# VH-VL binders against B9 domain-containing protein 2 (B9d2), part 8

Target 1, 175 residues: B9 domain-containing protein 2 (B9d2), of Mus musculus (Mouse) (q3uk10)
Amino acid sequence: MAEVHVIGQIIGATGFSESSLFCKWGIHTGAAWKLLSGVREGQTQVDTPQIGDMAYWSHPIDLHFATKGLQGWPRLHLQVWSQDSFGRCQLAGYGFCHVPSSPGTHQLDCPTWRPLGSWREQLARAFVGGGPQLLHADTIYSGADRYRLHTAAGGTVHLGIGLLLRHFDRYGVEC

## First folded at step 1 (VH-VL)

Design X2 (from X1 with heavy chain S100R Y101D S104F S105W G106S Y107G E109T; framework fv_bexmarilimab)
Fold by ESMFold2-Fast, scan of step 1:
Structure X2 (fold): chain C 175 residues (1-175), chain A 124 residues (1-124), chain B 108 residues (1-108)
Amino acid sequence: as target 1 above (175 residues)
Amino acid sequence: QVTLKESGPTLVKPTQTLTLTCSFSGFSLSTYGVGIGWIRQPPGKALEWLAHIYWDDDKRYNPALKSRLTISKDTSKNQVVLTMTNMDPVDTATYYCAHRDYDFWSGYTEFDYWGQGTLVTVSS
Amino acid sequence: EIVLTQSPGTLSLSPGERATLSCTASQSVSSSYLHWYQQKPGKAPKLLIYGASSRATGVPSRFSGSGSGTDYTLTISSLQPEDFATYYCQQYGSSPYTFGQGTKLEIK
């Protein structure tokens, strides 16, 4: 069995016009992947940027996977939410990033999108139950237009992700 | 409009090193999920994947040819370069570069746009 | 290494007939990573079907793909003159990423 350790943090976010921000996250893998330790999803504290236009979370991620194959390499799904002075929450951006496949420490910038109109409802439905591959994901993209969605550009989430690979040589993976 | 074009020598002698350049337009190799692959086709035979490189500089090589292959990118010039050492007459083929993209919702990684190909003949 | 075997090697048909092309993998492949390409003589391959069943941009509805696991098929419901070409299946699910040997559709 090959093993993958994903260790890092969701550092923060820039480029959001909303005042108080937090991030919900989930890790998604193919069927051949088994989580040995850690949690597949979480949520940061709320941060209100006061200097430098950056929300700071420093939220830890520490995941240990076993896999029988390279299909369905891990990807991180991110939802950035804003909270108003009355405690109401609304989605500020949605994004994702692939976990790097190279060992070592990586700094990642994950752009987000803000769904508009009916696409917001479709995206919310597709994300129910732990991933965007659930319920009507195929109607969001078509063969002629598979990278298009009614969205507006959002801010960027910043991550520091360390990757450690174990026993990959046993399965014919070249390091 | 996505366009890719292969360039390099059309005739190579045995034992020499082949260097091919893929020049592209209509997309950026700094775009999240984007990559470029190299595929060859000997006359009258099937397609064979050689190597690919992604936006994050992740490189993958066909294990059968890995010791002979090097792939690199120059994002500012919109170019990807493939080098293959110790050429042999059996390496005579049309060499293609092709665009790959990862669609988050579908998870696919297909070659959706191809260059026209360049025939490389290996003979003395 | 996953070996893709295509059958038949050559298929001779007339316009208007139905073509069925097979691609068999030596081990299970996720349908999301199985693609079909069309290649005309002297031309680069063109993406036809991705993810086993989704038509690429500009591909007519007469082309359809299906399958899962180890067995995949490409069907052309009513051949047009421009459809006579060589068809290749490809898998991306495991390195090395492999292509089948091709099925040549030729005019009878």
Scores: ipSAE 0.000, ipTM 0.464, lowest interface PAE 12.4, mean pLDDT 78

Design X3 (framework fv_bexmarilimab)
Fold by ESMFold2-Fast, scan of step 1:
Structure X3 (fold): chain C 175 residues (1-175), chain A 123 residues (1-123), chain B 108 residues (1-108)
Amino acid sequence: as target 1 above (175 residues)
Amino acid sequence: QVTLKESGPTLVKPTQTLTLTCSFSGFSLSTYGVGIGWIRQPPGKALEWLAHIYWDDDKRYNPALKSRLTISKDTSKNQVVLTMTNMDPVDTATYYCARIEGYSYGYDYFDYWGQGTLVTVSS
Amino acid sequence: EIVLTQSPGTLSLSPGERATLSCTASQSVSSSYLHWYQQKPGKAPKLLIYGASSRATGVPSRFSGSGSGTDYTLTISSLQPEDFATYYCQQYGSSPYTFGQGTKLEIK
């Protein structure tokens, strides 16, 4: 089996007009991928950026996987939430990006999209209780119907992701 | 309301340089992850990717044609220009420009295409 | 260079029938990088499926994609008259980003 270590951080976000921001994240892989250490999901602290500034989280990610092949390569799912002065939370943007497949340190920008109109209400309901709970949440996570949703461009999440590979010689990848 | 349209000469002579312009609207090529690609199709044949350029000026060329191709963008004019040198009758094809989307997802696909412009290379 | 081979080259069917189109890659490609396009005579290609199985905006539910590794399939359940066209698979796994030779779907 080959091993993949994903080490890095969710640095922050730009392009959001909301007051206080935090990010919920999850890593999704094909069925042949096994998590050996780390956690598949988490949440950043809340950051309140100054007008025009980046929201900073510096949230660590440290994951160790085993896999039999290249199918189902890991991808990171991101939900940027805003918190108002009363503590009420609203989804500000959803996005995802693939974990790089080449070894080394990578800077990634993950653009988000935000639901509009009734889709905002439906997506908010999908995350009641602190995470994806309903069937339609799978559509958000898979990206399968993203172009069918009523959405607008959101802000961008910035990540620094390091990738370490072991025992990939047999798959034609240099380690 | 995303639109792309190819423009340039429809007839070129052998050994000349072809310059095609892709003009677009409804999006910006300064947006992260967005790109424009050029694809051609000879009459009755399959599609062949030529080159593309991304928002950050990252350029990719088909290795078989790399010495003949140059791609550039003018973000302020919403245009991407492809130049192909030393045209030959075998280069007769319909040339398309198309938007690249899905980069941030790792998918990279052509989601909107121009109507295409037929370029004939005469003997 | 990754070569994509589509089969059959031509498929003759009647409206209401199920169409199954195959795309085989000369080496393994991540399903995330396998896309399908539809092209009608005299028109530009249109994106149908991206990432092997995700339908593009406005694409009817009768179109579905599946596959992994070297073997990919586009399925059209209950063919409609407007579905008779040429279909191309494309990979974005490595440069050059190649297309298959196409499968022409024609009325029997």
Scores: ipSAE 0.000, ipTM 0.469, lowest interface PAE 14.6, mean pLDDT 79

Design X4 (framework fv_bexmarilimab)
Fold by ESMFold2-Fast, scan of step 1:
Structure X4 (fold): chain C 175 residues (1-175), chain A 125 residues (1-125), chain B 108 residues (1-108)
Amino acid sequence: as target 1 above (175 residues)
Amino acid sequence: QVTLKESGPTLVKPTQTLTLTCSFSGFSLSTYGVGIGWIRQPPGKALEWLAHIYWDDDKRYNPALKSRLTISKDTSKNQVVLTMTNMDPVDTATYYCAHTEYYYGSGSYDWFDPWGQGTLVTVSS
Amino acid sequence: EIVLTQSPGTLSLSPGERATLSCTASQSVSSSYLHWYQQKPGKAPKLLIYGASSRATGVPSRFSGSGSGTDYTLTISSLQPEDFATYYCQQYGSSPYTFGQGTKLEIK
């Protein structure tokens, strides 16, 4: 089986108006992908932007996968949350990006979109387990146009992702 | 295969300094997110964390014991050394070293796995 | 520091019964930093559950963890003879690392 190492960090975020920010993230792959080391989900520490508008997390990512093919290539889904002075959390933005498919170090900007009104409440409930199935969540993450009347452009999450491939000659991909 | 093993004296006199070494294999303490902690357990009592050292040489100490503790690493020998000064009979305990890892994508952090077998240190005249 | 209080201190049960062990934190702890260990007499502790609910490699499915905030629970659905041991919860949601005082699970 071919192996994929994804290593890097969630650097931070810009363009959010909220005071204290943290990021929940998950990496999603097709069913043929097996995680050999690392974990599929994580959460950054909370950061309050103090220079410019940038929140800094420097949250590391280190994942090792085995796969039999290129279908279901890894996608990173992320949620930016704000925390008030009383510890209450509210969703500030949703985003997703594909993990690069070429070896080497990549700098990625992952734009987010903001839920508005009652839509914000519905999305927040979905991610705590009281809402739509996985299929609905995947549609929400991938199709901002569907929710055009209930979303607005949000801030951007910045990532530095390295990619190492092994045994990909079998799939016609240069290693 | 990740393994750790404690070594050092099994008997220490009151007021002396205890030096314990944790020897490990199967990982590098220069690897991002990796750390080694020291935990002790007096006979029949609960576990008590003592000190931690991380991949970036960041060191953390139990505030109750900080003035007595020093932790250091020797990456070329795959060893972490804990020094505890002014030993007292109440410091009699089994001392463990244990591996920790801050996995980027874990959503969970700072658990001890695996543990060394432990070394019983008796403080007596 | 965050104090972890485990209850009961000793739990006496028979094989086949369900065991429920509690761990209460003096302040809220993120579940990401709450872990459970099993310790048998004369042995080092062994990781059982990490992040409140994730089972460690090789840990049987009868072990499960749950909880959030200040209240956490370890459940063993059907006790086996090898499960009679002392169980500790541990946190690092705030420095320093702290452990509970332990719950000793013993045969009735």
Scores: ipSAE 0.000, ipTM 0.457, lowest interface PAE 17.2, mean pLDDT 79

Design X5 (from X1 with heavy chain Y101E Y102G D103Y Y107W E109D E110A Y113I; framework fv_bexmarilimab)
Fold by ESMFold2-Fast, scan of step 1:
Structure X5 (fold): chain C 175 residues (1-175), chain A 124 residues (1-124), chain B 108 residues (1-108)
Amino acid sequence: as target 1 above (175 residues)
Amino acid sequence: QVTLKESGPTLVKPTQTLTLTCSFSGFSLSTYGVGIGWIRQPPGKALEWLAHIYWDDDKRYNPALKSRLTISKDTSKNQVVLTMTNMDPVDTATYYCAHSEGYSSGWYDAFDIWGQGTLVTVSS
Amino acid sequence: EIVLTQSPGTLSLSPGERATLSCTASQSVSSSYLHWYQQKPGKAPKLLIYGASSRATGVPSRFSGSGSGTDYTLTISSLQPEDFATYYCQQYGSSPYTFGQGTKLEIK
C-alpha cells in the first residue's frame, strides 16, 4: 500500500470583482483511495480585499490517503463565493485542479469560470448547502472536460500544495 | 472570420502512419476557452470524434483509438497536427478539423466552424 | 460511453411539412452539452443548435431544439427544399464525445 500526504493551503484569489469572498473546496479521488485523516471538504472564512485585488485566506489543507494504485489521483474542486452584508451568497467562480504527483512543494494557479443563465442558477443551487451538494456538483461536471473554461471575467485561486509520498516504489506504487 | 483547412496525404498504405495538419486563421489557439477537434466520417457512415486540443495544451482522445493517436499544436504557425499510426482500410474516411469555443458563448464546446475535410483512402 | 440513438433513421416528407427528429441518450446528459448538426452530401457538417435549444448564427427560425435528460428533439416547423439533409445530434458532456448515427431527411 502507498500513502499520500497532501499538506498545504488555499492562499487566496485574484481577479474577482466581488467585495467579500470565501472559498469552498472538496477533494475527489478514485475508489481505491481511502482517507486516513483529514476531511474531504471545507470552507474558508470570508475575506474583504481593501487594497489591490487579492483575497487572502491562508486556509490549511491537511489530508492523509492510502492507495493501492495510481488510478484516480486526487483532484480539488474549488468554488469562490461572494457574500453581501446581509449574509446572502452568490457563486463567483468554479474551478478544478489536480493535486501534483511529484514530492515537494508546488504553487498552483487554478483558473475559475462563472456559469451563465439557467446553468448559473442550477450550479448556484447545487452549491448552496456545502459538502454533500458540492459532491453532487461533480455529476453536473462529470462529462464536462471544459471545467476550466472562462465564462466571464473569472478569477484565479492560488494554492501552495506540498506532497509527502510514503511506500512508493522507484517505478510505481506497489501493495 | 474563422477558417480551418485540413492537409495531408490522400492515399495511405496499410500499416503506415497518417499525419494531418489543420491550418487555421481568424483566431488564436492561445485564447482562453478555444480548442480544435478532429472528427472523421467513413463514406456513408456517421461522424466519429477522434481527438481535441485546447488553449492550455490539454489533450483529449477517443479511448477506442487513443493508442494510435497523437495531437499537438504549434500556436506560432496556427496549426494543429494529428498523427494516427497503423492505418487500415477501415480507417478510410473524410477527416475534418473544427473550431470549438467554451462557456462564455454558451455553446459549451460545440463545433461551430468546420474545415472542408480531406478524404484519406487506405489501400495497397 | 454515452450512446446517442437517433430516430427515425430516415424521414420522408414533403416541403411545407413539419419534421420532428429525436435523439435519445443511453444515460442522462446536460442539455448544455447537446448539439445538432446539419450535413449536406459532399460537405462538412454545419452547427444548427447548441445547448439543446439555442440557434447558431444564421440558422433560420423554423429550426428549434428542445429536451433534457435523455430525450432531445430537433423540430423544423415548415420544411424548405434546402432542409433535406442528414442531421446529427452530439454530446460533449463526457469523453468520448459521441455523435448519433444520423437521421436522413429525404423528399417524399
Scores: ipSAE 0.000, ipTM 0.475, lowest interface PAE 13.2, mean pLDDT 78

Design X6 (framework fv_bexmarilimab)
Fold by ESMFold2-Fast, scan of step 1:
Structure X6 (fold): chain C 175 residues (1-175), chain A 123 residues (1-123), chain B 108 residues (1-108)
Amino acid sequence: as target 1 above (175 residues)
Amino acid sequence: QVTLKESGPTLVKPTQTLTLTCSFSGFSLTTSGVGIGWIRQPPGKALEWLAHIYWDDEKRYNPALKSRLTISKDTSKNQVVLTMTNMDPVDTATYYCARMDYGDYEGTYFDYWGQGTLVTVSS
Amino acid sequence: EIVLTQSPGTLSLSPGERATLSCTASQSVSDSYLHWYQQKPGKAPKLLIYGASTRATGVPSRFSGSGSGTDYTLTISSLQPEDFATYYCQQYDSSPLTFGQGTKLEIK
């Protein structure tokens, strides 16, 4: 069994004009991948960026996986949410990025897409009464064309991700 | 093993409605991110996308043909059905169903294809 | 809609030679949403390359894709007899999903 250790942080975001921002994240893998330690989903603290400034979270990610092969490589899904002065939340952008496949430290920029028109209204209705459910999260992150046809380019989430690989030599993989 | 197979009439008369069924195995249309599309190819010509349907029942149609096309799924039978109205000899083509990628969250390419079924439209 | 123009329409080469197939989009396409298919006579298309440069499972290393914006290329570094087929590029950066007209690779 080969092992993959993903260690890093969600640093922050740029390109958002909202007053208070937080990020929900989830890591998705193929069916043959098993999480040995860590959590698959999380949420950052809320940060209020200054005009023209970066929202900072410095949210840690520390995940340990076991896998039998390279298929279904881990991907990170991100939702950036804004919070108004009454505590009501609105989706500001969503996106995804692939975890790097090479060992070492990587800086990643994950572009997001902003919901528009009727999709903005539908998403707002779907999340009334609490946070998104797993099924709703999967729907938002699935198929670039589904929500892309109702979205515009949004801000970017910045990540620092370190990758450690163990026992990949047993599967004929050399990195 | 992923398999897809098209079925339906091989000969259709002008003005009639064509109904094609895509039967698949090795995956489920309840899986988030998966979709099934229909693509046709007239003899000696290029591929033309017709329609696709996603796991959550959302549908997309080629705007040039949207008034003639209906796509639906029957998850219990592992089938996707395409209906095309008012057939014309120019619609003679091999019709393929194909799986849209799943798990990579792009949903913009076809990773497995059926063998295709030739539909001839003639009087 | 985005029109994909493939060139040449027909490419005549011998086994062992390098093939370069071009796909030009009428407007900019994200490389994430440009894909290549191979179709042999009488057969269904087979996915070769997705996201402009990622080989599909089981596709030999002699196949490579590159490009960005409006210009994309499929390269076969050393042609094998089984590579003589028609190749299609496809985009879904914007609706409707479109295919190029195809490049037929034939034995010289």
Scores: ipSAE 0.000, ipTM 0.480, lowest interface PAE 14.7, mean pLDDT 80

Design X7 (from X6 with heavy chain R99H M100E D101T G103D D104I Y105L E106T T108Y Y109P F110L; framework fv_bexmarilimab)
Fold by ESMFold2-Fast, scan of step 1:
Structure X7 (fold): chain C 175 residues (1-175), chain A 123 residues (1-123), chain B 108 residues (1-108)
Amino acid sequence: as target 1 above (175 residues)
Amino acid sequence: QVTLKESGPTLVKPTQTLTLTCSFSGFSLTTSGVGIGWIRQPPGKALEWLAHIYWDDEKRYNPALKSRLTISKDTSKNQVVLTMTNMDPVDTATYYCAHETYDILTGYPLDYWGQGTLVTVSS
Amino acid sequence: EIVLTQSPGTLSLSPGERATLSCTASQSVSDSYLHWYQQKPGKAPKLLIYGASTRATGVPSRFSGSGSGTDYTLTISSLQPEDFATYYCQQYDSSPLTFGQGTKLEIK
């Protein structure tokens, strides 16, 4: 059994026109991956930039996995939400990035896509009971005519991710 | 406790119109993200999707059968009604209604099903 | 429309054995929109796996799903008597919603 330790932070985001932003995140793995410590999902605090266009969260991520192989390598799903002065939340963008497979520290820029038109309203209504929920970002706009999801390029989420790999040589995995 | 139950005629003559009602409890069609679909299964054959209706009255139809199908809802009675015109013996099947959560996160599975009602089309 | 082809059509196994059921799509389907149902004779289908790999509430851990693109698999690690049923895969990545033709799991 090999181990993967993902340590880092969601630094912040740029390129969003909304002023008060927070990020929901989740980590998705194949069935052979077991989370040994940490949590698979979380949410940053709301940041309202007073100057410039960058939201800063410095939200920690610390996940320890055991895996029997390379199948189902982890990916991070991200949703950027805006909150207005009345506390109402609206999806500003969603994205995903693969966790790097090389040990060491990595700086990642995760581009987001934002829903357009009436799908923003439908998505918001679907989440009214408990607030925003994590989307399956890697598939949301590829759902063909059933979902009629129109998207545009959104802002970018910036992450600093460190990887520690243990016992990988025993399973034919090379760093 | 989510429950759905189909009702309607068990015997229909060729060329007639079939009207089926899905009565449900444990949820409301006014709740955002709720949908109800109709699926049929001829004896010994695979499942075939017919139509869906959602809380906001958005409707979807199987293109192969669209000209024959109408789906509607009555939120005050907790009912969804499907009509299918010009019935033929080949339409003999068990008809199911099923609950769908219109939620991108789960990929819209059909999570609760009625028991089904067998409709036989014969002279 | 997306055609889902399940293989084998019938699988004959004994309790305690491992079952592997395949579902192949005519074009790429996002794994988020690929689901598996179990149907026992005379009963309505029951949701088993959604999003290719997530077990529905109350479904035993012996059931697992995997796959991506055009190739999906349902595995039952140690068959119990109640598992002998017909299994259907289903997609809703593209309209219309379609089901596979089913794989019947029967006692050898």
Scores: ipSAE 0.000, ipTM 0.485, lowest interface PAE 14.1, mean pLDDT 79

Design X8 (from X6 with heavy chain R99H M100R D101P Y102E G103D D104T Y105A E106M G107V T108Y; framework fv_bexmarilimab)
Fold by ESMFold2-Fast, scan of step 1:
Structure X8 (fold): chain C 175 residues (1-175), chain A 123 residues (1-123), chain B 108 residues (1-108)
Amino acid sequence: as target 1 above (175 residues)
Amino acid sequence: QVTLKESGPTLVKPTQTLTLTCSFSGFSLTTSGVGIGWIRQPPGKALEWLAHIYWDDEKRYNPALKSRLTISKDTSKNQVVLTMTNMDPVDTATYYCAHRPEDTAMVYYFDYWGQGTLVTVSS
Amino acid sequence: EIVLTQSPGTLSLSPGERATLSCTASQSVSDSYLHWYQQKPGKAPKLLIYGASTRATGVPSRFSGSGSGTDYTLTISSLQPEDFATYYCQQYDSSPLTFGQGTKLEIK
C-alpha cells in the first residue's frame, strides 16, 4: 500500500474579466484510492481582483490518500464563479489539472474554458452537490474532451502543490 | 476490433442471484473516459439501462433497481461483472453489455454492443 | 425520470420511400444528449446517430437526425430493404439514462 500526501494551495486566478471571483474545487481519484484525511471538495472565499487582474485566494489543500495501485492518479477539477454586487453568481470557467506524480513542490497553471449555450448548463449540473461527483463530471478528466465542446477560453487558475510519497512496505502490507 | 461478449447462466430460479460477466477486447478500461454499461431487453419490449462503470471505477445505477445491482471491473482480465439479486420471472430478458467511447464529451452513447445473453427466470 | 415517447409505434412503408420517426421527451433535452439506435430481430442495437444529428462511423448518408428541446426526428431518405428494423431514441441529459419504447419500421 502506498500513501500520497497532497499539500498546497489554490493561489489565485488571472485572465478573468469578471470583478469578484471564487473557486469551487474537487479531487477525483480511481477506485484503488482511499482518502485518509482531508476533504475532497471545497470552495474559496470571494476575492475582488486588485490592479493587475489577479484574484488571490491562498486556499489550502491538504489531502492524505492511500492507494492499492498507480492507476486513477488524482485529478483536480475546478470551476471559477463570479459574484455581482447583489450576490448573484455566474460561471466564469471550468478547469482541470493532474496532481503531479513526482515528489516536491510544483507550480501549476490550470487553464479554464467556459461552455457555450446549453453546454454551460450541462457542465454546471455536473458540479451540483459540492464538486464534480455527478456522471457528467467525467468530461473534465480528459484534455481531449475540451476540444469537443463548443467553448470559449477562460482565465487561468494558479496552484502551488506539494507532493509527499510513502510506502507501507516496511510493515509487510498487501498492495 | 472492439468486441464485447456476455456470459453467465441462461436459466435462473426465482429469488436467486444472477451474475453476468462482460469480456472485452480492442480497448482498455484504464483509458480516460471509457466505460461499460449493462442494458436489458425483455422479449418484445424496450431497452432498459441497468448500470455502468467507468475507467476510474465510478459507478452509476438505475435508481429503480439500485438496491439489487452491483457492478465491478477487473481491468487485468478485461472483464466487467454485473450482479442482480432476488430474480423474478419479470426479469427475464436479453442482457447486453456495451462500450462507452473514451472521447464523447458528455454525450454518453454506446457505440459497440455485445451479442446479448438471454436469461430466463422460471421455476 | 425523462420519458421518451416514440411515434408511431409501427410505421409501414415500401422500399424507396422516405421514413420520418419521431421521439418526444417529457421535458426539454439538450440535443447533445439525444441518440438513435437501430435493432434488427435477434441482434444487438447498433448506434446510428449521436448528439441528435451526427452520424456514427459507417452509417449511410440516407440516415439523418434533427431536433431540439422536446422534439426529435430520425429521417431515412430512401428506404433500403435492410433498413426495416426497430429504432430507439435514448437520452442521458438527466439520470437515469432512458430509451424510448421503439418504432418498428415494417414493409407495407
Scores: ipSAE 0.000, ipTM 0.479, lowest interface PAE 12.7, mean pLDDT 79

Design X9 (framework fv_bexmarilimab)
Fold by ESMFold2-Fast, scan of step 1:
Structure X9 (fold): chain C 175 residues (1-175), chain A 124 residues (1-124), chain B 108 residues (1-108)
Amino acid sequence: as target 1 above (175 residues)
Amino acid sequence: QVTLKESGPTLVKPTQTLTLTCSFSGFSLTTSGVGIGWIRQPPGKALEWLAHIYWDDEKRYNPALKSRLTISKDTSKNQVVLTMTNMDPVDTATYYCARTEVYSGSYYEGMDVWGQGTLVTVSS
Amino acid sequence: EIVLTQSPGTLSLSPGERATLSCTASQSVSDSYLHWYQQKPGKAPKLLIYGASTRATGVPSRFSGSGSGTDYTLTISSLQPEDFATYYCQQYDSSPLTFGQGTKLEIK
């Protein structure tokens, strides 16, 4: 079995007009992938950027997978939420990106889309409390749907992702 | 097992209306994120998208053909119907229906299951 | 409308060789919305790669996709007899959904 380590952080976000931001995330893989250590989903702290500034989270991601092949390569799903002065939360943006397949350190910019109308309510409902709801919601509302759903362009989430591969030479991938 | 199958006339005269039915099994078009599209391919040519219908009854049409196309669904019969008016010999093609589905990530992001196709010839 | 241009139109190779197929978009396409299909004569297309680089279920590891922006590539590392077919790229980053004109992979 080949092994994949995904080590990095959700650095922060730009391009959001909301006052206080946090990010929920989840990682989706195909059925041949097994998580050996780490957690498949999480949530950042809340950060309040000043006007024009980047929201900073520096939220760590550390995942170790075993896989039988390259099929079902990992994808990261992201939801950016805003919190008002009364503690009420509203979805500010949704995005997803593929984890890079080459070893080394990668910087990723993940554009987000903001659900409008009934989609905003459905997505928020599916995402209450995190947990399995994150992956379920992101499967339904992937980036491919942005042209079919009522959405608006959102901000961008910035990530630094390191990738370490082991025992991939027997599967046609040079480690 | 998920299957889709096209049905309708194989010969159409110029100016007539073509009606094609996509009958499917193994999934429901009431499931969130599920859609069915129609794609055609003239003999020896590339694929051309015609229309999509989604679980929430949202409809999308190719702008080049929109005035001629109508897509509808009958969830009780597990069918999607495409109607194309004013047929011309240039519309001779194999017509496919195909699924977009959220049952797995791979299905949702592409058209993962296709019908066998039905050849429609338009001639006088 | 985004136009996808595939090159070459026809690629003649022998089993065991590496195939590289290109798809160029007339304007930038997010890699999440770029997909590849395989079509054999008389058959419906089959989804190979979705989101530019993710293999669909049951697709052999010799198939890989890459690219971003306007330039996308499908690679078959060691051709098998069953791989000789026509390959299409498709985008849905912008309406209408469009396909490339196809690359026919044939035995030399």
Scores: ipSAE 0.000, ipTM 0.463, lowest interface PAE 15.5, mean pLDDT 79

